# Ledger of designs, part 37: VHH binders against DNA-(apurinic or apyrimidinic site) endonuclease (APE1L)

Target 1, 364 residues: DNA-(apurinic or apyrimidinic site) endonuclease (APE1L), of Arabidopsis thaliana (Mouse-ear cress) (q5xf07)
Amino acid sequence: MKRFFKPIEKENSPAAKKPCLSPEKRDGDGDGVEEEKNQNEPSKFMTWNANSFLLRVKNDWSQFSKFVSDFDPDVIAIQEVRMPAAGGKGKPKNHEELSDDTKVLREEKQILTRALSSPPFGNYGVWWSLADSKYAGTALLVKKCFKPRKVYFNLDKLASKHEPDGRVILAEFETFRLLNTYSPNNGWKDEENAFQRRRKWDKRIVEFLNKTSDKPLIWCGDLNVSHEEIDVSHPEFFATAKLNGYVPPNKEDCGQPGFTPSERGRFGATIKEGRLVDAYRYLHKEQEMESGFSWSGNPIGKYRGKRMRIDYFLVSEQLKDRIVSCKMHGRGIELEGFHGSDHCPVTLELSKPSSEMEQNQVSN
Short names: E, the ipSAE of ESMFold2; O, the ipSAE of OpenDDE; V2, 0.75 times the mean of E and O plus 0.25 times the DockQ between their complexes.

## First folded at step 19 (VHH; framework vhh_7d4b_2)

Design bb4 (from j6 with A50E; at its last look DockQ between E and O 0.05; V2 from the best seeds 0.00; counts 0 for: pae E 16.6 > 2, grease 24.3 > 24.2, placed apart)
Fold by ESMFold2, look of step 19:
Structure bb4 (fold): chain B 364 residues (1-364), chain A 118 residues (1-118)
Amino acid sequence: as target 1 above (364 residues)
Amino acid sequence: QVQLVESGGGVVQPGRSLRLSCAASGFTFSSYYMGWYRQAPGKQRELVAEIDSSGGSTDYADSVKGRFTISRDNSKNTMYLQMNSLKPEDTAVYYCARDWYGWRFDYWGQGTQVTVSS
């Protein structure tokens, strides 16, 4: 009597699963075996801005697939999917489903679907949070044995409106929440309200943290900010960077997007108010020039060798003693370990709860 | 599929002008930064010019400032490089690239040859 066996699928049915995500068409939603598997929770996580996910699947998928097979993550958070949402043209938009409105989009959807149905990804459930165009967007892959209790696509769980540009996936598990975000880039100028857009986003994150403090949080993704000088390869280069000589009116808005004093200050305040720990920096107090950055500038041109840490795992303080590892998997200035993106994967591993860990949490 | 198709290259005398075009398809052109790169024989690709998504901000390599002008027409999904006062040193294959400014660099056209000689 082995209660851990998953029901056997009918192998003679259509050769490939072609999931339709518009309805809630998911295998096993009411199955009794799922109740037992939900007692275990994920402990190995990966975040990656794939820039773009479609292009990586087309051109670089074997590299990434091997990395995933070797690390064996329980959760994969993706940013910059760059695929449009289904619907429109007289039909309701569905930001959780890939568009197949044209022959090209149908073919691209099939490319993504086949890749994610193949090893090692066949054991993952997939959630999409998509924009109206080939822009931004996020995805979350969770091993089916760790199915979340609920998944949301807005920072305000009570709002019916999907987050703009598909920048949010929030997964709720029994004892913690996982937030996957793609923060808006600050931009070089306050054109089209770029600076205001970033400030509003940062404020909404703080509001979310304040209203969801009942459970520990794991917040990951491309946060589009480097916290401190140790988080960039060339602090003076980034602090004095300008686009075509332009100088913003406020000194705190000057410098590289993602390294302005204003962004850095707000990020520090957000971490403090949310009582979050920067998992990588918690484990690695000294700068590592070879592997301490998640984003690399174009190796051709003025950004050659210029690198930033802008992809994070931020975890609630309650989880800090469980941090086993947090690694950025890119090295050097030639994009080794980036798998075709300008961002590398970042991983987090937490120890599993133990009797001692449970006792320590009660004693606080 | 993302496609970038360059045109307008050729053989010209020093001091003359050429206008390169990059026809873009398979993505929302108006949402992306774009750039021109070039590669001379035996050298690595180098940045020539870049332009933001609206066309309001541009940047140039020092070697081409004042001679080359990058522009875009978002209604035609096309980027341009106006190349004036051409020199033999400008001889290279010119490439159109998408989403340039330190974040994306592997979306390239097939290139168009520009040869400046007499």
Scores: ipSAE 0.000, ipTM 0.182, lowest interface PAE 16.6, mean pLDDT 81
Fold by OpenDDE, look of step 19:
Structure bb4 (fold): chain B 364 residues (1-364), chain A 118 residues (1-118)
Amino acid sequence: as target 1 above (364 residues)
Amino acid sequence: QVQLVESGGGVVQPGRSLRLSCAASGFTFSSYYMGWYRQAPGKQRELVAEIDSSGGSTDYADSVKGRFTISRDNSKNTMYLQMNSLKPEDTAVYYCARDWYGWRFDYWGQGTQVTVSS
C-alpha cells in the first residue's frame, strides 16, 4: 500500500517592501552634547603566573579559557611566560616578539598565536616582554576597547630599553598606570648572586614608585614575597626552611626565599614608601586557609600543603576606595583552580570612578 | 654536588617497552623542571620530553608523542620515562637533564643507551 505523502505547498507570502522613508533633515540645534568621553578604562584585572605559558596552552587551555570567559577580565597580566625573544644567533633580540628563529620555535609561536586568537582571547591586544631564552618573561593582554596610551617594558619608562629577563610591562592609561612584574626569586645558594639581584630589584622598584607618584598605580604580578605570617600557611616552616649544606650569612636572610625577614622588611618598606595598599589584605583581614594563598607547593614531598601568598594587586592609596573585590582563585592543597601552574589566578575589581572625584583633582 | 644518574636502558625489540629512571641528588629536585634528551649516532642531541616542577605539566617531541610518558616522584627525587611502542629510530643515548628555570639545562647525567633492534 503506497502511502502518497502529499508535498505541503510552501505558500510564498510576498515580502512587503517597507518603503524607505527618507529621514527628513531635522535641523536639530547642535546642542553640543559634550560626548561625555566616558573614557571607559579597565576595571577588572587578573594576574597569573603561568609557569610556562606554552605548557598551559598545550595542556590546560580549556580550563583556563573557561575561567577567563567566566570572569571576563579587562586586563590579564601573565608572568613566567618562558618563551624566547625573536632574534637568532648573532642578531639583535626583539624582546617584544616571540621567536620563530627555529622550526620548533616557529611551531610553538603558531600554537600560542592560534590560542590567543581564539575566543575568549581574540578580543585582547597582546604585549610581550621576553627573555633571550625560555626563561621568565611576561605578557599583558588588554581588551582592544581599552587600548593603553603607552606601553613600556622597563621601570625607567625608556622606549629603547627592555628588561633582560622580560620581567616588566608597564601600561599607561588615562587615569592610572598598570605595572605587571615578575619579581626575581631571592633563591638559594644554587642561584649565583640571587640575593643581590633581588635587593637591586627592590631598590629599582622603590625608585620607580618615587618617580611615578604623579599618577595612581596598579601594581600586579608574582612578587615572590609573602609579606606577613598571615600570608603563609606554615610560618614556622617557612621561617626555618633551609637548603641542605647552605648557611645564610645573616639571620635576616634565613628562611624560605620569599619569606626571609629581609625580603619581608623590604616589601613592607616599599609598600609604605609607595603609599600602596595590598588590595587582598585590605578586604581580607583574617587568614583564609582554603583560598588565601596564590602559590602552592608540590603535592608530593616536603612542601605538600605548604602555601604562600606571593601574587599581588597593590594599588595606590587613592584607589583604595574603588576596591570592590580581590580574590585568589586557588583552593586547597591539590592545585585546584591553578590551571596546571603552581600559582593560581588573582583577580581585582575596581568600581568605576565617580564623576565627582574627577572635579576635585583639577581644582588643587 | 648536583648529580643525575640514568638507569633502565638496554636492548629491546621493536614494539616493546622500556622504562628509564633518573635519580637526582645535590639539589632541591622538586623546584626544577626536568627533561629527557636523546642523542642518536651522528645526530644532534634533541629534547624528548620535559616535565614541570610539580609534575602537573608535560611536553613531548612530536616523534615520541603518544608513545612516551614522562613522570616524576619528588619524594624519591626521581624522574621516569616510560617508553612504549619502541622503534628502531628511538635508538640513542638518553640523558636526564635539569632545567635551570628557563630551558637552560645546566646539569646532565652520563646517559643510558637504548637500542631498538630486530
Scores: ipSAE 0.010, ipTM 0.327, lowest interface PAE 8.2, mean pLDDT 86
ESMFold2 (binder alone), look of step 19: mean pLDDT 86; pTM 0.871

Design bb5 (from j6 with Y33W R98K; at its last look DockQ between E and O 0.01; V2 from the best seeds 0.00; counts 0 for: pae O 12.0 > 2, placed apart)
Fold by ESMFold2, look of step 19:
Structure bb5 (fold): chain B 364 residues (1-364), chain A 118 residues (1-118)
Amino acid sequence: as target 1 above (364 residues)
Amino acid sequence: QVQLVESGGGVVQPGRSLRLSCAASGFTFSSYWMGWYRQAPGKQRELVAAIDSSGGSTDYADSVKGRFTISRDNSKNTMYLQMNSLKPEDTAVYYCAKDWYGWRFDYWGQGTQVTVSS
C-alpha cells in the first residue's frame, strides 16, 4: 500500500564499512584464557521496527538506550531506518552508507553516528541497507566480539547487491545465519501492484529457505503478518477491517493488511517449508493480552487497543531446544515499552550450544 | 511520491490562535483518514486530532478538546488545525500524517514549529 516503492539498484562499487568491526579472520587466539577463549557465540538477539530509527535517535533515545543496556543484546536488527543511501547527485550510489548529500542529511548522519558511538552502542559494529529516500531500510548491529563471517544485503548472496528499499540484511556467523527483513506491507487494495508485490516477496523468501545450507537460520524482523487469531488482539475487528468500505474482489484478500487469509496461509506454508519454529509462540501457547503483541494501533481513534504480533523470531528446528526466552517488550494499549515507535522490541535468548558436549559423547 | 507539507506555525503569546495547514500530494487525499501529531523536545509523539476521509467524524486528545478544531478540504487536498486559546504546553513541532488510524505511521511531513511563550 506504500506508494513510495523504489526499484532494485544496480551494483555498487566495492566499499567497506569501518564501523569499528573488523571483517578479517584471525589466526591467533590471544593468551588462551581471556573471556572463555572468545569462543562464545551470539545468544541474545533483538529485533525492532523503529519507525523511524532517525526519529527515535532524535526524540526517544534515552529510553531505548536504557533498554539495550539492561538486556545487553549481542545482535540488534533494526527495520524502518528511513534514511537515504549515500551517492546522490552524480556520485556512485552506495546503499551501505548513510547519505550526507545535503547539510540536513549530514547533520542527521552525524546524530546517528554519535548515538551509535555512545554507550551502550559503542561496542557494536553497524551494517546498513538503505533505500534511495527516507523510506524503509534496515540495519544490523553486532557486538564487535562476534564477527560475522560474511554479510549480504540480498537473498541471493551476491556481493554489493541490495534488495529493493533495503529490506534485507543476511549475516553469516560461524555457527548460524541471521536474516533481518522488513517485509513489504500488503496494503488494502491491489493498487500499484501492492498484493502482487507482497506475493512476490513471500515467494522469494520461500526460494531462499529452500537453498541448501549446513547452518541453522534465525530469521527476524517486521514480517508484516499475524499468523493466527491468537496473534491479534481482536480477530473479528481485523478480519473485517476495510479501507472506507472497500472490499477486494478476492475473498482471501479481505481484512486488515497483515491478517488477510491469503497472507496468513502463505506465512504458514513458508514456516512449514523452511522447517522453522516461531520462537515466541513455541514458548507461549496461550494468548497474553497484556504483552503478547509487537504492534499497536494509535491510542486515539478506532484502532485504540487493537494490536497485532507482526515482528518475529523464526528459528530453524535445530535450534528449538536452545530457545530460552522470546519476549515482546511492549505492554498494554498506551504504547508502553514502544520507545516512540508503533512497534516494540522483541528479544530472543538462546542457551549455550551443546555441540562440543555432544561430540564428546560415545560415538557408537 | 507521497508528500505532506505543514505550514502556519509560529511564536505566539498565551491565549492567542494559530491555524496550521497540511498540503498533501501524491495520493488520493479523500480516501484516507488524516491526523495531526505533535512532539515536544525530548518527549514522545502524541496524537492531537484526527479526521475521517469525508470530514464527518473527528476526534481529539483531551488536552486540546474544545480549543482545537481539525478540518479538511478535499477539493484542495488540504487538512487544517485551528488552534485557539493556546497554552505554553501546546509548544511542539506539529506534523500531519496520512492514514494515522491505520496500521502504519509511515508518512509524516517535515513539521511546523508552534511556540507559545511570552
Scores: ipSAE 0.023, ipTM 0.511, lowest interface PAE 7.4, mean pLDDT 82
Fold by OpenDDE, look of step 19:
Structure bb5 (fold): chain B 364 residues (1-364), chain A 118 residues (1-118)
Amino acid sequence: as target 1 above (364 residues)
Amino acid sequence: QVQLVESGGGVVQPGRSLRLSCAASGFTFSSYWMGWYRQAPGKQRELVAAIDSSGGSTDYADSVKGRFTISRDNSKNTMYLQMNSLKPEDTAVYYCAKDWYGWRFDYWGQGTQVTVSS
């Protein structure tokens, strides 16, 4: 009985996306160079609060890598990296470099470096803005083919100055700026001037926006604020939320951090003053209970099922017509799509600049 | 009270070097970023150089990059600006500045005059 070995049809390996070969400088005439330059800017963006980037690499990396491979972002903005800056005790800190000052930190750095050197991440440049400890911190990943002209780590555009907690990365491209922020949480009470810290932060953001109006902005990250009632799953719950029976003396500071009247009001004012458009809310006018939130509360206890939209893409009004999609990738109340974090990725896609839109900005 | 006292200014020929010093008091010097500003006649005050609290990170204006070096000695509560290859366009009043926790310089010294002339 001749068992006919059916030849296993070689599944056609999906065509390896050709590496972005840097175009060889053909010496051709000057007019073609401007159109090619505009084609070489990022148009797909992702923001994600990782709630410890190392933990995601250790526990959730396969799933997250698949997500990144599938979406193929040009830029990845990471918040809450929670890795310390390089520099041992009593030594100058380098907030752009992961610490290797101890054996443990060296090993952790190696784990992160290996992960980020592997597909799909190997094609990205990485910038760090780190705190002195395993706290806060941000990272920016940009495909090597889209190298920023400049990168800053503060709102004042000082090249080597960093926010103490690593809360800011600002990348300047040819036609726009990309701001990645991890906004400080307001806290439940005015401990250690937490309320003042947040107010000061919001003021600094407004000042930054006013100073940077010369170029369109994409502002993304965990902004630790839900703007409107539709941006939370349970408005009444969040509006009346209390910490151990504590009630702030001011009504404007009452409720869940990120959803106090004061925070919401400042955020609205900031968007208005900066002429920014909330890209998600621009496309999604109605509340989406299944996938309309970027943060999910602890699955155990009173916050089970409680969700907030606190991760944003804000774009200058000039870019609003280029918004193709903005999506939160988390679903439901079981942290589906959160990749081990309490935040899900948020993505933004912009259309390519049409040649016609450049002509109308020069005439006004 | 916060005090910043600049010294070391003067008149020099082009290509010469000058070293400015800023003595700081009235605050924990080692906890703050510090910087040097300058203001030329008829121009706005501009950042020349900045240095982090530890001295491990520095920033420079493009106009002075490669010529000027900012440093600090936290044990002496003193910041320095080494200015090499001075040019006439470097002529200005130079101010020592203290950073506020808001990433803005909030305190200034009285300034020291630097004049570069042939």
Scores: ipSAE 0.007, ipTM 0.245, lowest interface PAE 12.0, mean pLDDT 86
ESMFold2 (binder alone), look of step 19: mean pLDDT 85; pTM 0.868

Design bb6 (from j6 with Y33W R104K; at its last look DockQ between E and O 0.05; V2 from the best seeds 0.00; counts 0 for: pae E 12.8 > 2, placed apart)
Fold by ESMFold2, look of step 19:
Structure bb6 (fold): chain B 364 residues (1-364), chain A 118 residues (1-118)
Amino acid sequence: as target 1 above (364 residues)
Amino acid sequence: QVQLVESGGGVVQPGRSLRLSCAASGFTFSSYWMGWYRQAPGKQRELVAAIDSSGGSTDYADSVKGRFTISRDNSKNTMYLQMNSLKPEDTAVYYCARDWYGWKFDYWGQGTQVTVSS
């Protein structure tokens, strides 16, 4: 607890940032070019619930900027942007654009735009999926040399154009899809449809996984669930947690949101149905009490030291042998490495496909 | 819509006092833990004080303990931070934040500037 109140220590140990080399793409004149298959696809990924991204940019940006410079991710998936979508009275909402409907919102949009135009972020294209208020929302940053073929903002391409609250960005690349989600929190009781909303979301994820099995998937984000007891610091505390003494009628709904038996069971079923690998847990079979969690409770109060892993990289099984690393970048109980958020960054690094692996994938 | 609005900041001399207020709307204020954070330019954000939903339990950063007092009035949907014996080191933007169900801060105010300078 005492560490959270010490002055910020600043060290400038800059890592040289390498520009991304993009392949030259033709405009379709039919002259033909050498295939640069799999040589120019993202292989370094980061997901971060920034809670809120605006606040991090305003007040914590130097720490996060250094982290990004050092890791040099090809893709950055952000959750909890907390900026409203553009659109006002008499105009339709545009969930892909930041609101400037008021002077305050215009200033905040300018703050975000300036930060993302500055190193190391100037080399990234940005996609927003935003809510109607300063709530939820996601963003995806992709190095410009890795521009996705298409970006969607829903789990069902035939239904709505955007998921409610801006919870989905799906990027289609040549050989894989990347899904960035901010799963709705289960809540403590079925208030405002919280339990039903989470169950509906989980069902829609399974439907998405079944519809999109034609390509490997990298699914990341704040999934708002810890799968197993190893994924929380204090299993008994979380399993018996209550909001002001309230006990849900169904035993399967009891406990900390994100650690109820019902959520955990559905998550396990989702991973199995989608044939997904939990990249972190695949590499780290034993609990790491210092650095094995992505979310930390408030350092003041009863949640001090109480931590959960709720931010993931789940990858299709055919990518399993390419997993080089998957790391939680927060440490301890004083939010070191959290860069001002209650979540820390999580990174995934994949090896490059080999010619042998590409030949086997084509034949399967 | 959830809204948190801080007020009461300003410029004061060392040793003086200020009282910050956080007016809350758009949610059931009495159901949530609340906190005050501060951040100086170019510095890491610091949690200053936290208060449970009823006001029965409070906690403080060591740097402000004995000088700052957090409180709330659930009938007015308002949280307060009484800041006594202010020092230049207390200069920062102060933010009101809501702790959602005891597991994460999910809404933040716009902030109010406090400057302690001669």
Scores: ipSAE 0.000, ipTM 0.356, lowest interface PAE 12.8, mean pLDDT 82
Fold by OpenDDE, look of step 19:
Order: C-alpha cells, then sequence, then structure tokens
Structure bb6 (fold): chain B 364 residues (1-364), chain A 118 residues (1-118)
C-alpha cells in the first residue's frame, strides 16, 4: 500500500520589505523638498536594558531578533551593554569603540559585530557609549535612513567628552532630540556614595533639560526609579525593603533602591521642571498587573513576582499629542518577553507630524 | 536571611597566592550564579570573576584572567577564589555576591581585605 506523500505546498514567503533605497537626487523644483524632509525622522522607538548585550547575543538573539523584526523600530536604545571601551592598559580609552585589546575581547567584539551586521540589525547605524570595564554602557541603533545630525555622549553636549560609565547617548534629529540614559542605581549601604551619585545625576539631568528646552526631547532608558505606587507590583514590599537589616538614617532614603521617597520625589520634580510627559502613564491610567512593569525580580526567593516599572519613554509636552502607543512587552512573573534580561523592552510609537502643526510654531 | 561571609583575605607579598572563601546561607546556593567583586581605594567596585550555578561556566576580568580561578562547592554552600601570582594592583576589598539573573547581584558580603605589598 503505497502511502502517497502529498507534497507540502511551499507557503509563499511573505514579500521581503524593499530596502529603503536612497532616493536618487531628482533635480526637481525646490518646493517638494521640505515635505520629504519631515517624513525622514524616526517615529518608532524601543528601549531595552539588556543586562549584558553580549549574553543576549549569545543566548537570546533569535528571540530578540524576531521581536525587533516584528516591531520594526526606527531607533533601538540599549542600556547596560557591559562591554569595555577600546584602549589597552595605559592608553587613552575610546568610549565609542568596543575593545579588541585582548584575544578574548576581540572575539567578543566579532560576535557582537556579526550579530549587528545580520538582519534585521544590518540596516542600523550603531553608536556606543562604553565604560572602561564590563560595566554599565549604552548603545544606540538608528536605521541608516534616519541618520542623526549629531550624536553626543554626555549631558553637556560636548563632542569630545563621554560619561565615565557610558551612561549617555544623545542623538539630535531635525525636529527633536533623543536621549538614551542608563541612570545610576541608588544602591544600598554597600555603596557609600551611591546616594550622592544619584542625587548628582538627577541634578545634572535637570540642568540638561533646562539647557535643551529649544527642541522637543524624547528621553528613554532604564532610569532606575519607579515614580508612583502604581508603578510597582507591591508598594508596601518595596517601601519597606531592607538589605541585611540596614536602615538608612533618613526616612526619605528608606525602601528599595528605585522606590525611595527621595528618588520618587526628585523624579517627579524633574518631569515637572522639564515639562515632560510619561508616555506610558499618559496612555495607561490604571495599573496593569500583567504587562505594566519593565523589571521583574528574581524568580526565586522574596522577589518572586515583585516587579517595577523603571524603564521609560518621557517626551516633551509638545509631543504628547503625537503619542500613539507605549507598551511594556514583558508579561507575568516568569520573565516572558524579557529575552533573557530582567528588563523587558519598552516601545513608543509617535504619529507623523501633521503639516498644520509646523505652521503654528512659526507664528508665535 | 541571605548571608554571605567572606574569609581568607590578608597581607601577602607580590607573586604569592591567596584563597578566598565565601560561605553562603539563607538561600538555595546551588540555584544561583555567584561572583567576586573587588574595590580598591578610590576606585569603583569591579567584577573579578563569576560562576554559574553548576560551576560549569566561569567568567573573569581581563586583569585577573590566567591568575585567578573561581570555583564552588554546592554541597558546602561555599564559593572560592584562588588567587595566584598576586600583584600590588590586586590590593582591594574583595566581596562575595549573589547573582540572581544575568549579572545582577542582589546580595553582598561584608568583604575581605587583600593587600599585596613588598
Amino acid sequence: as target 1 above (364 residues)
Amino acid sequence: QVQLVESGGGVVQPGRSLRLSCAASGFTFSSYWMGWYRQAPGKQRELVAAIDSSGGSTDYADSVKGRFTISRDNSKNTMYLQMNSLKPEDTAVYYCARDWYGWKFDYWGQGTQVTVSS
């Protein structure tokens, strides 16, 4: 009895989205160039604390690549890259370049470079802001069709200076700025200067916001703070959290790092002073226990099920009407959608600028 | 309660060896990555070595690679750092840490002083 193997019909592979062909310079008349310029800015954004970008490339890359392919962000902001800056012992560090100073680091750089050269990432330009060691660090990926006018690696907009831990990338586009930050964690008692470091950071952010009010801002990243009680899964737990029985001398510094009254207060003041809108909270007024948090605690022990929203998109008030969506892509307490990190991706979508809104800003 | 207690630090001459131990309690030791950090005076705390839950995978800072060896005995709830060919630049307080997920440490020991001097 000859079992007829029915040929499985090859389902038609969905049409490969045409690469953004660089528009050939058609010599046409001057009036059409202004409308095309506004169409060439990013409108889809993703931020993700990778908790070691190399580990994600080694262990979780297929899943993350699929997520990026599905969402198709114009900009990807990465925090906690944990790769060292180039420059051997006794040499000046280049914080914009991955180290290849040792055989091991060279191999690691090759792994990262290969991954970022492959689809869907091959269409992105990559900027690095790196620490001297496998610590902190940020990366910014921007589709090549949306090349920034300028990129800075500090809050002072100095081209030659980098934050020591690689915590800042600032990209300037035509109509807005994008700030990627990995804010320092407030820490516990074991970091004696950690509270001061964070306070100093928050002050520098406020100073930056005041100096950069000339252009709308999109500020994203792991900001290591949960603003309100609604931004944590267990407010009482986090408010009363202690490390090894340690109690800070000031009540304002008590609780889980990222959820102390002092941190929350400073964050609220910063948003107000900078005229920033929390894009997620703008759209989501109620607590979402399943998908309302960007960080998840250890699945084993006292932090099981404990979650915080500490990854943000903050946008200038002028951009609030353009907010289409802002989503946490993690779900539940089993790190679903976290792609191997303890943080999940957060996404922002903005509508295209309407031609009518540009006319009203020139008249005031 | 989670506890990490370091031991084995001391003062040694350059080129000598030390072995640090970290005794863990209050949690399922075999379920966690563990690591050693160090902090030199006036410097930031840095990762020295990390080890997975089984002891099958290890990672080292470049500065200690080939000289230091991290290991663990899950039956004893103890992690070790064998430090060979010690240098003056290895002088620091060494901390044991528990990593719960992907290079994030949530608990630290009190540290043990290692001093390398002629």
Scores: ipSAE 0.019, ipTM 0.393, lowest interface PAE 6.0, mean pLDDT 86
ESMFold2 (binder alone), look of step 19: mean pLDDT 84; pTM 0.849

